VHH binders against Putative inactive neutral ceramidase B (ASAH2B). Designs and how they scored, part 11

Target 1, 165 residues: Putative inactive neutral ceramidase B (ASAH2B), of Homo sapiens (Human) (p0c7u1)
Amino acid sequence: MRQHRQFMDRTHYLLTFSSSETLLRLLLRIVDRAPKGRTFGDVLQPAKPEYRVGEVAEVIFVGANPKNSVQNQTHQTFLTVEKYEATSTSWQIVCNDASWETRFYWHKGLLGLSNATVEWHIPDTAQPGIYRIRYFGHNRKQDILKPAVILSFEGTSPAFEVVTI
Key: E = the ipSAE of ESMFold2; O = the ipSAE of OpenDDE; V2 = 0.75 times the mean of E and O plus 0.25 times the DockQ between their complexes.

## First folded at step 8 (VHH)

Design q5 (framework vhh_h_nbbcii10_fgla; at its last look DockQ between E and O 0.47; V2 from the best seeds 0.00; counts 0 for: pae E 12.1 > 2, unsure alone 62.1 < 65)
Fold by OpenDDE, look of step 8:
Structure q5 (fold): chain B 165 residues (1-165), chain A 124 residues (1-124)
Amino acid sequence: as target 1 above (165 residues)
Amino acid sequence: QVQLVESGGGLVQPGGSLRLSCAASGFTFSSYSTYALGWFRQAPGQGLEAVAFISWRGGSTYYADSVKGRFTISRDNSKNTLYLQMNSLRAEDTAVYYCAAEDLYYSSGTYDYWGQGTLVTVSS
């Protein structure tokens, strides 16, 4: 696990289950869910349109349990910070989840809901330009009487600008 | 409905200066706009070359190495106009110059709109 990856579960509930509920939970493990009308990787909170170097860019995505990515490593990283290159009209990765400048927070919600928060602590040495943040995850899907399936997804923030002080 | 119209091209001697303008219509240059703008050029028999780029807020600029220190890209939001100040022009700067716009907020990879171009000829 990467150093800057944090799994935050700030909500703890004591639940009592009947035998039938216990059996159901045994049969149906907790699956990831997206909010109604949303899908995994959707942006819940975009970055600000503009940041100065030294500030922290933050994007919140519809998330899924990071543990799913251990079972299926389709993606090499949970996140990327990418800079737009005008000459090639392409996005270049400048940071990932192993970078010192990034933070990844997974916030567990209720009933399989969760958020993924990506922070980019914009270094003073960051080049002015257009940037975006991407999130890569895996969601667990399980249908009744079927094996669990791990599906990959990705999210992309709207672009934002980084300017010098 | 979005249009970009270049102007200011012409014949100039080496070492001379020109200022190109790109009048944009159909969208506004504002803090709410996410359109980035750029200048491209195509010399005779050559491919399209990126010359300069400016972000929607104008805080970020890019210049090709070939024009760095000689060209300046700027924008006037009140006029919805993009400019390219070209100084110390060289024969190799001869090309049709195009203005292009891209909305970078939700999409990228292609410029959404292009002007018709304006010819710049640098010759003694």
Scores: ipSAE 0.025, ipTM 0.508, lowest interface PAE 3.3, mean pLDDT 85
Fold by ESMFold2, look of step 8:
Structure q5 (fold): chain B 165 residues (1-165), chain A 124 residues (1-124)
Amino acid sequence: as target 1 above (165 residues)
Amino acid sequence: QVQLVESGGGLVQPGGSLRLSCAASGFTFSSYSTYALGWFRQAPGQGLEAVAFISWRGGSTYYADSVKGRFTISRDNSKNTLYLQMNSLRAEDTAVYYCAAEDLYYSSGTYDYWGQGTLVTVSS
């Protein structure tokens, strides 16, 4: 097989580019970036306005590498599903990323971009009401010649309604 | 610029009825709006009390125990207006009634917009 024809190794790549450009490319591989005009936790795809029990609510956020949350040692949840409670005029957590009815997917893009997809598989026992989905993450930021920092962020979906038959 | 203006308050005898209206401007109650709407009241010497709430599509409602079965919240998106139908009024319903709206997308858990209030007095 013609392996040395097909691919440059990393050492050869570095030899063909200036060191500052190479350093920038390496840093972009290990940091998190948000799309232009957006910030971490911004909603890219909101939930639909209404769901019936048994359906799946899905929200997509501007994401960051979930390893940053483990590295930060905060032990924070990645997501919550919250219900509006008019009695207290507040949002109450119904479930989180440890719950059987939620899913968290991280989709790595190019050069530090990524999405976080949150699904809530609405149980048939869910109470009707107003809900929202929140995402909690940490992005890794590194400027040239500075130490890396881990920054917390959160995103909140527009509210949606859950109804029963 | 969001504005909420209440009307329909007044003096009524116990057992009577009133219909409060809240006209909204600067936003619409259309589908896909993220505003939740509610009525609050403040009686003399009391704090603010949540009375009734309706979701932005009208699918979910809440009523304080003190008004359940007597008050009905509703909205008319074509008139951009929130209503509170108040039946079987009692002396303890005497209060200034406020219309409120919350932008649920940017919500901190607190209603963001408030009207100036309309006085309801229930007295013989």
Scores: ipSAE 0.000, ipTM 0.331, lowest interface PAE 12.1, mean pLDDT 77
ESMFold2 (binder alone), look of step 8: mean pLDDT 77; pTM 0.784

Design q6 (from p4 with T107Y Y108F; framework vhh_8k46_1; at its last look DockQ between E and O 0.78; V2 from the best seeds 0.00; counts 0 for: pae E 7.8 > 2)
Fold by ESMFold2, look of step 8:
Structure q6 (fold): chain B 165 residues (1-165), chain A 121 residues (1-121)
Amino acid sequence: as target 1 above (165 residues)
Amino acid sequence: AVQLQASGGGFVQPGGSLRLSCAASGFTFSSYAMGWFRQAPGKEREFVSFISWRGGSTYYADSVKGRFTISRDNSKNTVYLQMNSLRAEDTATYYCAAEDLYYSSGYFDYWGQGTQVTVSS
């Protein structure tokens, strides 16, 4: 399993789900929240417009606790890397979160806020082309005096290029 | 108003060359990918070539690979198609088109009026 970090207020540290912060949040029946004016899956930091093979493409999304996805899915992926096929004007999946060249980091913030960071470590064998990164998650929502609900969401990065030189 | 003005077509013998130009105005050219398409009478419009907004990625239909070269000059808001070793089958109206892949819709947003290429005799 890939490790998780908190990425808030430009400060980073390694955070685990078994931390004392997690225990406190269980006592408060913690839910996922999106920042004001945003929705889950929104892109907070797009990739650069262009990368060479061997570089790392990074996108940051408004996230939610990844436990919500694990609890509810047998076939769901957290992320895809997709390549544009101009002849058909379509996107083709080239790898996902199970691939050795991707990393997924969840950064827990204050009171239900979080970020999901997706890295694609572009292999030297990658075809030059136009790519995007998509994120698939689930957020936990609970209204007062009602059962918790798990809702699916997705985010899509702006496109970027991969070149050999 | 958005304009894509294709030019450089004409009559040419088999084996000859032409260079098409497509001058763009009315939008931020450097943020758009550009494509060339062609349509012969009685046939569907078909993909010819495509270039990313910075020129780092180029694509070609199998029928034109090795003979056609797409390029762009963002300082002149122009995309080019160099067509070498022309064949009778290349006879068509050639259209340039623009797509914003940053916010990809899966469609080309703008289309030019086209320029005629005729390869005969």
Scores: ipSAE 0.019, ipTM 0.469, lowest interface PAE 7.8, mean pLDDT 81
Fold by OpenDDE, look of step 8:
Structure q6 (fold): chain B 165 residues (1-165), chain A 121 residues (1-121)
Amino acid sequence: as target 1 above (165 residues)
Amino acid sequence: AVQLQASGGGFVQPGGSLRLSCAASGFTFSSYAMGWFRQAPGKEREFVSFISWRGGSTYYADSVKGRFTISRDNSKNTVYLQMNSLRAEDTATYYCAAEDLYYSSGYFDYWGQGTQVTVSS
């Protein structure tokens, strides 16, 4: 897998923690959270319905900490760009996170929330067609007095069309 | 109610041409990709052609590539299949279908009634 860019909140807070808060932090490790009513892999921002070659397709997903995927190799890649093949009614992977034309950005939010942004820099040589972007991740779940578990999830964007200039 | 009404089929000699039309109603036409399928007697239904919801992408079965042309007019809620250089093996009932490819894929949501195409000398 290609290295991802992690965008973390650079806001520094001077926080004083009570002993109880410290204990709580010790007991409750940082867990990934999805926004209310959402789940990991949900699309927060779909791609535009149409792109021209040379443009950048972008999809934002409900994300989880990429480091979880280091501990669990369920997925081979953080992302795929897939092209629809109408003859077989199937999707074919044309790019992954190792591709030069893709970018993966993880944006860390507050309280375990995070977003995953996938960009596909559509090459001029891209074949016109129907495409979609998928996101593969792992979320960390930690309950009190229970061992942490790493769960896999996936997200799939709505399809979009790539056309020639 | 969703309707896909195919027309334009008929009897034609080998080398001839036909133009099929499929008029859609009851759904947002422009939000669906459209396809043509055909089924010959005793054979399975097979893919013929596909066109994206915006019309910018088309696909063809190898057997019809270079001979058939799919197009659509969203203002008329109609998809077309221009069939040239018809062959006996093109004889089949042709079906129009619609797929919500934007939100789903892998299956066609709606199917129309077939129109018979018979190519024979």
Scores: ipSAE 0.652, ipTM 0.860, lowest interface PAE 0.8, mean pLDDT 90
ESMFold2 (binder alone), look of step 8: mean pLDDT 80; pTM 0.792

## First folded at step 9 (VHH; framework vhh_8k46_1)

Design r1 (from q3 with Y103T S104G; at its last look DockQ between E and O 0.65; V2 from the best seeds 0.00; counts 0 for: pae E 5.0 > 2)
Fold by ESMFold2, look of step 9:
Structure r1 (fold): chain B 165 residues (1-165), chain A 121 residues (1-121)
Amino acid sequence: as target 1 above (165 residues)
Amino acid sequence: AVQLQASGGGFVQPGGSLRLSCAASGFTFSSYAMGWFRQAPGKEREFVSWISWRGGSTYYADSVKGRFTISRDNSKNTVYLQMNSLRAEDTATYYCAAEDLYTGSGTYDYWGQGTQVTVSS
């Protein structure tokens, strides 16, 4: 019976360790992480400085799981393409993620890391000008022993020029 | 030491023409959009014209459309403003300015000293 107690204590330790690993794996599956030295929405790959109509502008951002926007129940555009208006020194939205010429891809990486790729398939009728691409997302933050929280973030690409044929 | 040196101003009769030049140094000119602004005494500075990094896109204030033409020569680090059909209301000091849109500020970082344009009978 005393030996039984010693054996059960050893067994309990092994089960406790296995449960801790399972919890860690579950937390890593559902949280978003940014790479060291970066934050959500940072530009990993900027667009080229210049495009012709008919080409594809591509920007890659530090991303987060797009389900977080749905779970937060805050509808938000995932991306915008904006054109510079020099007379007012302002940016005007010309299309968003609902537009046929844009693509949004989420690429899940290791241990909660991910990338968001935004493509703009520049229509042949696009006006020449200076453009930028913005990304809007939500990351899930989970501190130990606290409820999860959903935080909004955004990223903005360096500007690029579109020229016509 | 960034410099924007505007020149080409002067006195001209209504209906006449002038060509302004703005020579740039101390920064990578081809990475900046360029603008022309003007200011008459007692008035706020106003936008005149703008040209993109490589000149593929231009903008003009409504008051100068069809009369003024902006251009640039990146090999000479120079932006130009051809002013035709000049009117008395065009009398002002004209300033060139440089704007870094690649990093996304939306404001002008560098300004020239200006050149005076006087349109009078």
Scores: ipSAE 0.193, ipTM 0.631, lowest interface PAE 5.0, mean pLDDT 83
Fold by OpenDDE, look of step 9:
Order: C-alpha cells, then sequence, then structure tokens
Structure r1 (fold): chain B 165 residues (1-165), chain A 121 residues (1-121)
C-alpha cells in the first residue's frame, strides 16, 4: 500500500465509556465488529445514482481498523474506483487509494464498530460512463481463548453513472 | 415472464438503413443496461452496441461506430438500434440483451430472440 495512506482521515468519536463498557472492553479485548445483521464491507450509504464531472461520489461501508491491513497485504489498496467496459463486460480500475482524486476516511465507533467512507472527487476529465467504488479491508477477529485472526473482506457499491455537464 | 422481442430486421442493399427495436417485458427495464449483439453464420456472437439504464452512456463496436446509433425509451420499455450505411458484413442475426450492472456477474441476464438483417446487392 502506497504512501497515499496519508489521505486517510481517522475520525475518532470522543465518547466516554461507561464502567460497564470499559469492563467489556477489558474482558473481551476490543475486536472489529459489524452492526447486527451486517458484515464487513456492506454498503451503509451508496453513492447517488448519477454524478456530474466535478462532483464528489461518496460511499460508506461497514469498516474495520485500517491498521489490520498493515500486517496482511491481501489487498494492495483500500479502495478502487472502477469503470464498466461494455465491450468486455468487465470493470476496469481507474483509481485506487493512491490516486489524487480519492479519499479514504475511517470513522471509529463504539465497541469495535466502524465505518469506512470512500470519496471519489470526479475529475473534469473523467470519461462519462458507469462506475462503482470498492472497499478492501481486514477485520480482527478474536474468539475467547483463541488467538486473534485477521480476515480480509471487500465491499462493492452499487453502480452509478457519471455524466458530462 | 421476462421477454425481449427484437424486430425491424429485413433485407437491404448496401448503403441502406434499418432500425431495430427490442421490446422488453417482465422486468424493470429502466434498471437494466441494454445491449445489441449479432451473429453471422459460422461466426461467434459479437458485441455491437450498449446503452446504460438512463441512456447517458453508449458504447459501440469499432466495426459499427459512426454508422449505428443505440437509443432507448424507458417509457416504452424499448431499446433501438439505428443502422445506417449498412454493409454486407453487417449481415447477421441481431439480438438484444439486458444487463444488470449491480450484480457484478459480467453477464447479460436476459436475451431476446434474434431478428435477421441481410445486406445484399
Amino acid sequence: as target 1 above (165 residues)
Amino acid sequence: AVQLQASGGGFVQPGGSLRLSCAASGFTFSSYAMGWFRQAPGKEREFVSWISWRGGSTYYADSVKGRFTISRDNSKNTVYLQMNSLRAEDTATYYCAAEDLYTGSGTYDYWGQGTQVTVSS
């Protein structure tokens, strides 16, 4: 993963924990958690169905601590912006987390919950077409009396269209 | 039941024009991208043209670029292929297909019956 990690903005919730929460953190060793009924990489907020060049596409995913990806390089990037190629019916990467036009924000929640926000600042030179945003991460799982395990996951946004003005 | 019905094919001389239509039913048409394909005898099916769900984006095979125009009318659940300056090599059975871009399958979900286009002097 390239130096562009510096574009990561970690927003930490300044929350006070109750004594019970503190005890739970102590006892259970805080691991990454997904909201109930969700899994890592799930889309919490999709992009708009359409953007114009110059606008910012944003997707929010169920996230995990980015530091987990430092030790496990299954994925070389935290995110990709991909453009659909109709001729080959395939998605082509046009941006990643090293691109100047992308932003990755990790928002830490309570008790291991977190969100990952991906922004794509659509350049004026972007080609009209169908795009999607993908998120790649690693979650820390630790069962009682077992060593911690780092698992990879990925999320994919619904597709959206970019149009020219 | 899902249906894609292509029509508008026929016989035309080189340099002539045809307009194909593909009427869709049984699914949410506006949620799907639409494509046109063609298959000549003894040849593999090939991509001709593609249009996004709202019509904002289009693609064309190099062989038809500048001659063919794809369009759609979501109010009529129909995709069209205007074919101008037709050539003998455009002779084929033309198929329309619907693609769900949200599944990520990389395949077209629905295929219609073909309509024959024959370009001959």
Scores: ipSAE 0.708, ipTM 0.875, lowest interface PAE 0.7, mean pLDDT 90
ESMFold2 (binder alone), look of step 9: mean pLDDT 80; pTM 0.794

Design r2 (from q3 with G56S; at its last look DockQ between E and O 0.74; V2 from the best seeds 0.00; counts 0 for: pae E 4.3 > 2)
Fold by ESMFold2, look of step 9:
Structure r2 (fold): chain B 165 residues (1-165), chain A 121 residues (1-121)
Amino acid sequence: as target 1 above (165 residues)
Amino acid sequence: AVQLQASGGGFVQPGGSLRLSCAASGFTFSSYAMGWFRQAPGKEREFVSWISWRGSSTYYADSVKGRFTISRDNSKNTVYLQMNSLRAEDTATYYCAAEDLYYSSGTYDYWGQGTQVTVSS
């Protein structure tokens, strides 16, 4: 959560709702909602297929209020950067949201919509290889005549490759 | 529909060289990472080498590092294994395999039928 201070960005998907003024908007401000046809953690903008060291990899996910992760009392990291290890056919975490190389931005839109932007500022010392970015969050859901519930979700970016000079 | 056809095996003397090819069809080759594995009689299949879908990243088992080189040609849908300084312990059936890395599963989706490499005087 240390990276929350960087929340200042909006996306094209949120602009679809900017023209509406309704009572429903006010009633939905306390819950999280995904855009029509999507779910929390879905990738809205994948990383580019390839980066050189020193570049910034960026992924945008359908997000939810980061406060839900704190209120759930089951703390998770908000993001990981993972590198593929072919000898073991597994992904290894190389960075998380506590790392100085990562940035997490949350931008609340209208009607419970929000985006989570994850940046990885690829260090010059990064090993070449295949990487992915994951996002971990919790959404608040309120059905009519029911108590609110907090649900966990994950998003995983398509893989991308990091190359050296 | 999906095929991985490994070829280029044969008999070779110790110290010799051999180049394996694995031709792919029935899937989008350029979106898959490729691996080579080998299995000698009575032994478990073991990892030999791996190459990313763009070819910019490679891995080798310690036993072959410096002697084997993996490469790929996405225009020909083919992955290669150049094997130099061959030794008797390299005798095995060599298999190529294709892996989609988009999801958390770390398994190879497609396997070739293999090609025999025999290193003997």
Scores: ipSAE 0.242, ipTM 0.647, lowest interface PAE 4.3, mean pLDDT 82
Fold by OpenDDE, look of step 9:
Structure r2 (fold): chain B 165 residues (1-165), chain A 121 residues (1-121)
Amino acid sequence: as target 1 above (165 residues)
Amino acid sequence: AVQLQASGGGFVQPGGSLRLSCAASGFTFSSYAMGWFRQAPGKEREFVSWISWRGSSTYYADSVKGRFTISRDNSKNTVYLQMNSLRAEDTATYYCAAEDLYYSSGTYDYWGQGTQVTVSS
């Protein structure tokens, strides 16, 4: 029952390709790649430690092409906003990618690199507490002369606090 | 070394008040949420109250809501539990605990020694 969300690429660059990059693209279909020393779902930019209601929490993850998730849905959503419940010592989902309060932006980089930006437009009615943002995706992996494989991954932001004005 | 030292327990009559303190050392206090727990003889340890690292959010067990107030002073590395309108059923050993919610959750990383609270006429 998840509503379709339009993912926006907010990052537009004039890309110049080296001959080597062009050759690589010819030899290998574009696959998703993570930066060196990173993996898909890693947090590149955490949220601020604290937000007030009405502000926008933002987290940037190592991303992968959202199209990979269309036929390989391990998760029912690309993102969740979760609130900590101290009484049960658990995280409760308060928003997902179908929520009006959330935004998902996919930023395509070079040679299969990409970022996923999750925004949570914190409503004025949000309850004070500890929150986190999670990202769920799929990356396309393809080795030379091997079929492409779609792998699921997830990322979790460090927690942040929401306070009232 | 990490330490959580609870104090302030004692004997009080029903309807009385106590204020518990838990002094922390050996870790970055302001980076941790703090919780109070209690355990009565023959019973399991139960959640009492919780406060976020900045003190902006608090939770209470239903059994103590409206009677207990949790607070913290990060400059003193101390968390407090003001207990008012105490009842016989509040009799227990009270424990403070520290939780790292920034990177982890579901477990309390550090536990203090208990302080006994006895409510009796």
Scores: ipSAE 0.769, ipTM 0.900, lowest interface PAE 0.6, mean pLDDT 90
ESMFold2 (binder alone), look of step 9: mean pLDDT 82; pTM 0.820

Design r3 (from q3 with S57T; at its last look DockQ between E and O 0.62; V2 from the best seeds 0.00; counts 0 for: pae E 3.1 > 2)
Fold by ESMFold2, look of step 9:
Structure r3 (fold): chain B 165 residues (1-165), chain A 121 residues (1-121)
Amino acid sequence: as target 1 above (165 residues)
Amino acid sequence: AVQLQASGGGFVQPGGSLRLSCAASGFTFSSYAMGWFRQAPGKEREFVSWISWRGGTTYYADSVKGRFTISRDNSKNTVYLQMNSLRAEDTATYYCAAEDLYYSSGTYDYWGQGTQVTVSS
């Protein structure tokens, strides 16, 4: 009857769902995932095309747990701000994550997803020109029945222009 | 199809002036930085000038600084190179090129076929 089936169905559902959810939650807690169709370091929100000195340039990337970079303990650079030199078609690093004018924020999502936000607080003395922001991270990957591995990745923002006041 | 049509070259005496134009079609011109390059016979292609997609930033090779001026008109999909105080060593084929720095590729995506500039007595 309906009452007996509902009782057993609800009890079975609760035990099955609870155990499966707990195991899935634990597995997704220890790995990083990228959204479908994306990879780590992809740009989710580009900087605006143009800023004046004194403004804040912000880029959001598909991120991974920053503890993965600390666990490697090798050449920990999370971000760079680079200026374009058109005469040589090259980029010059003007500051990094150790600089007082940059900020790095990690925002944990659900099911192993996360975002990395990079801000550049453009100093009043910044040279006008073309700039970009790069992000360097490490993701934790767990294949079924295998040990987890740490993989490096990078992302690069679209270029933007800085102009004087 | 993408086209970059350079024009305005010609024969001038030393000290003279020319204005080159490069008309673009087949892509979103206002999203691209534009460059001018030149190549003389037997020489490698060299950078001349560059302008950002909105025109706020310009670069010049040292050899042309103060004599050449790059500009653009996004409503006409055209980049210009005003060339003053021309010298014999400015003799070359001049090429315009388009670069998509918004996505930071670091390469020129499109090249024009060039226009000849000859500076001689």
Scores: ipSAE 0.373, ipTM 0.743, lowest interface PAE 3.1, mean pLDDT 84
Fold by OpenDDE, look of step 9:
Structure r3 (fold): chain B 165 residues (1-165), chain A 121 residues (1-121)
Amino acid sequence: as target 1 above (165 residues)
Amino acid sequence: AVQLQASGGGFVQPGGSLRLSCAASGFTFSSYAMGWFRQAPGKEREFVSWISWRGGTTYYADSVKGRFTISRDNSKNTVYLQMNSLRAEDTATYYCAAEDLYYSSGTYDYWGQGTQVTVSS
């Protein structure tokens, strides 16, 4: 993991806890949860199909607590911006979480739910092309009477195009 | 039914030009990137050119760069390959293919029938 990676918690929700939620938190250590029917790394909000250089591409993923990745270095970065190369039919990493052009925001929700927002501030020097954003994380899972486990996951956005001004 | 119909091939002398067309039907054309490939006898199929779904991005094999131009008209569901300064080594059967790059990459979902290009003096 790169030391200068940046993530922020921009979520400032007024949390109202029901008695049942409070009790559950007392009984169970807060573990990461995905919304019903979703899994970690799922895309909740894709990027726009097209951006111009100078704009900000944004993708929102089903997230997990970034602290889980501190001791679990399956991935070296929380995010990548990748550009498609048709000649090799491959995706090439052009940015990661250490890049000045990227932002990673973790938004904590209720009862272990959270979102990860990745921004790519598309530089004016960016080459036109097809891009995608990927998210890499770790979720904490704990079953009753079992020790907690840390699991790695990844998400990939649908592709989007970057065009010149 | 999905169809990719390539046309425009033929015989041409070295230095000549041809324009290939590939007409698509049976799928949402504008949602797919399009590629041109070619295969010469006894050789493997090779990448020639590629164009994004909106036409804003193009790629070319080094062997055709500066000579070939890929374009598309989504209103006509057609991708084109303008081939200039043709060489004997450009002789091949040319194929168009459609790629769903929005959700996947590295594979082409649909392939057309080939059109023969023969460059000979």
Scores: ipSAE 0.725, ipTM 0.881, lowest interface PAE 0.7, mean pLDDT 90
ESMFold2 (binder alone), look of step 9: mean pLDDT 82; pTM 0.818

Design r4 (from q3 with S31Y; at its last look DockQ between E and O 0.77; V2 from the best seeds 0.00; counts 0 for: pae E 5.9 > 2)
Fold by ESMFold2, look of step 9:
Order: structure tokens, then sequence, then C-alpha cells
Structure r4 (fold): chain B 165 residues (1-165), chain A 121 residues (1-121)
């Protein structure tokens, strides 16, 4: 069975601000924003350098609302897990967001900020090797008095090694 | 400064064995995958073998599979290539190289100067 994306609404507004500050926060709920000094897809928390089979690899990226990607007819995957093939210096996809062993969580923050957490529940049968996790998303950009634009982005985790028992 | 010093080459008869060593310094060796390459005069450099950061995964070119064994000792900052059943076509300069896959570079950052292996008869 495919894992559904889990969205947890953690937002609760405290009435401690002026009306203009509250209005600004409401307007920023409809766009995606990256933290200062970062861009969409940047890695906020890398995977550990090594995992054993049966463990969970976790990467956290600067995210954007996943509805932007679902509404884009040409971009259908949110994540890949890729294994390195040293003889060709290339990466091979071993699973994606439709795979039973992956999880995708979007954590909506305030003022257009969000994180995407990708988990890979490493199967006991995984081949030992070097792996990475990639995230593919779309952000909604809105300039004042201009039409909104949907822009694609991707992030790539630092690689990590999977070993067997 | 990073250094990769390959050694252990020499002259050997067909069917013989050699063990190459590559001593590394100037970086955190256990965070680098290591490769062996070879180049004969007039030919392009070719991949021989590769070993992951901690040695849990290895790859070999088809031409050496079953005859060569790569290993590493992270406590000694050294990668090895055990070469058995040597043939005339194994004659080449052998190079060790270090690859930082942590940032998904896919290129070798550091190269040794090489050691000559000559299989004669």
Amino acid sequence: as target 1 above (165 residues)
Amino acid sequence: AVQLQASGGGFVQPGGSLRLSCAASGFTFSYYAMGWFRQAPGKEREFVSWISWRGGSTYYADSVKGRFTISRDNSKNTVYLQMNSLRAEDTATYYCAAEDLYYSSGTYDYWGQGTQVTVSS
C-alpha cells in the first residue's frame, strides 16, 4: 500500500500582535518562502554518514507546499532514493515516493516557511553501498501586483553508506 | 596538504601476485571512498576497483573481477589492491584516488602519482 503524505496542522495563532502584523501573517500563508540565506531544497538536516539495514535515514529540506507539485501536470515525484554505481560514477534510482519504505512529511511553519522531511526505512534486504536522497518540489512565488508563478526546485542530500549486520 | 602515496609495484612473472598500497594523509580518510585506476602507455586511464568509506561495498572492472581484491584499513589510512593471477595485459601504472561522495560530487578529488606494475614474459 502506498504511503500517503501526512500533513499536520500545527499552527495556532496567538493574539499578541497588532492588526497589521496579523494581516501580514495571513497573506504570507498563501506563498512559499525560504529562510534568509537559504533556497528551496537546501538541506537543513543531512542524513547520518552511515546506517545499518533496518534503520531509518532521515533528511530535512527547505520545503514548499506539496499541492504545488500535485497541481503541476509534468512533475509527479517528490523524492528518490538513489544508489551509487562506482564503475560509471552515476546514481541509480532504487525507490521513490510511491515505495512502501519511504515517507514524506511536510511541516508547515509560519509566514510561508516550511520543511520537507524525507524518511527511508531501509529494508533488511538493501544492498550495501552509497546512497543519497533527493527531494523534488515546486514553490509558489508572488510578487506584489503580479501573477503567481510556480517554480520547480530540487534538493540533494549528502551521501551516506548503508551496511548490513 | 593531501597526499596519496602508492607503492608496491614492480616486475612480476605471468601468474604471479603483487599487493599495492596507497597511504593517505591530509584528510579524514574514513569519509572518502577509494578507487584504483590504471593506465598503460598510449591507452586511456581505466577503472580497476573501488571501495566505500568503511569498506562495506566494493566494485571491480570485469577485466579484474575474481583476480584482484581491494581492501582498506582506516586505522592506517591505507587502501590496498591485492593482484593475483597477473597477466601481461595488467601491465600499467596504477593510481589510487579519493572520492568525496558526501556532497554527491561524482568526481575524484585527489590522485596519487602512481606505481608501475610490469608483468613480463
Scores: ipSAE 0.097, ipTM 0.569, lowest interface PAE 5.9, mean pLDDT 83
Fold by OpenDDE, look of step 9:
Structure r4 (fold): chain B 165 residues (1-165), chain A 121 residues (1-121)
Amino acid sequence: as target 1 above (165 residues)
Amino acid sequence: AVQLQASGGGFVQPGGSLRLSCAASGFTFSYYAMGWFRQAPGKEREFVSWISWRGGSTYYADSVKGRFTISRDNSKNTVYLQMNSLRAEDTATYYCAAEDLYYSSGTYDYWGQGTQVTVSS
């Protein structure tokens, strides 16, 4: 992992646990879970379709505990900001989680649910174009009577446009 | 059915101008980036110009930069290529293409029929 990886636990919600939920947490150890019908890396909140330079692009993903990525590194970064290059029809990384202009927030939910929020503070020097945000993580899966397994996943936001002022 | 209909090609002398149009139908035009390509006889198809779905961003091949201008009118589902200061080497069949960059990228999903541009004295 890169030395400048920055993630913040922005969990500010008071979580009330039922007795059953508490017992379940105690018994099952905390495994990562995705919402019903979703998978890790799914986009929960896309970016706006358009931003101006100086604004903050934000994407929320179905997340998993960032700690899972410490020992099981498949990706070297939790996030990328990528710009489309029309001439090569490819996406080029312009920022990652070591960039000063990006923020990664992990929000812990109930029963193993969590969200990952990626912010890109679009610099005034950003070139106009089409961009996207990607999220890279690892989820802990534990089947009954089996050891925990760490799985890698990735998410990609819908693209958005950055325009000059 | 998806359709891209290109028009505006023709014969022009060097230094002349043409304006190509590509009318789109059968898909959500405003979600697609649009590109112009051209293919000369015996040569590979090459990128000419590109415009984002909202028109805020444009790209041009070096060979046409400063001479060609791409634009779009989403209310008309049409993309345009204004070609000025045309040269003999601009002679080619020009193609319009649509690319979904909102959800995915890497390929152009739709291609139109070509329109011939011939620059000759």
Scores: ipSAE 0.677, ipTM 0.863, lowest interface PAE 0.7, mean pLDDT 90
ESMFold2 (binder alone), look of step 9: mean pLDDT 81; pTM 0.811

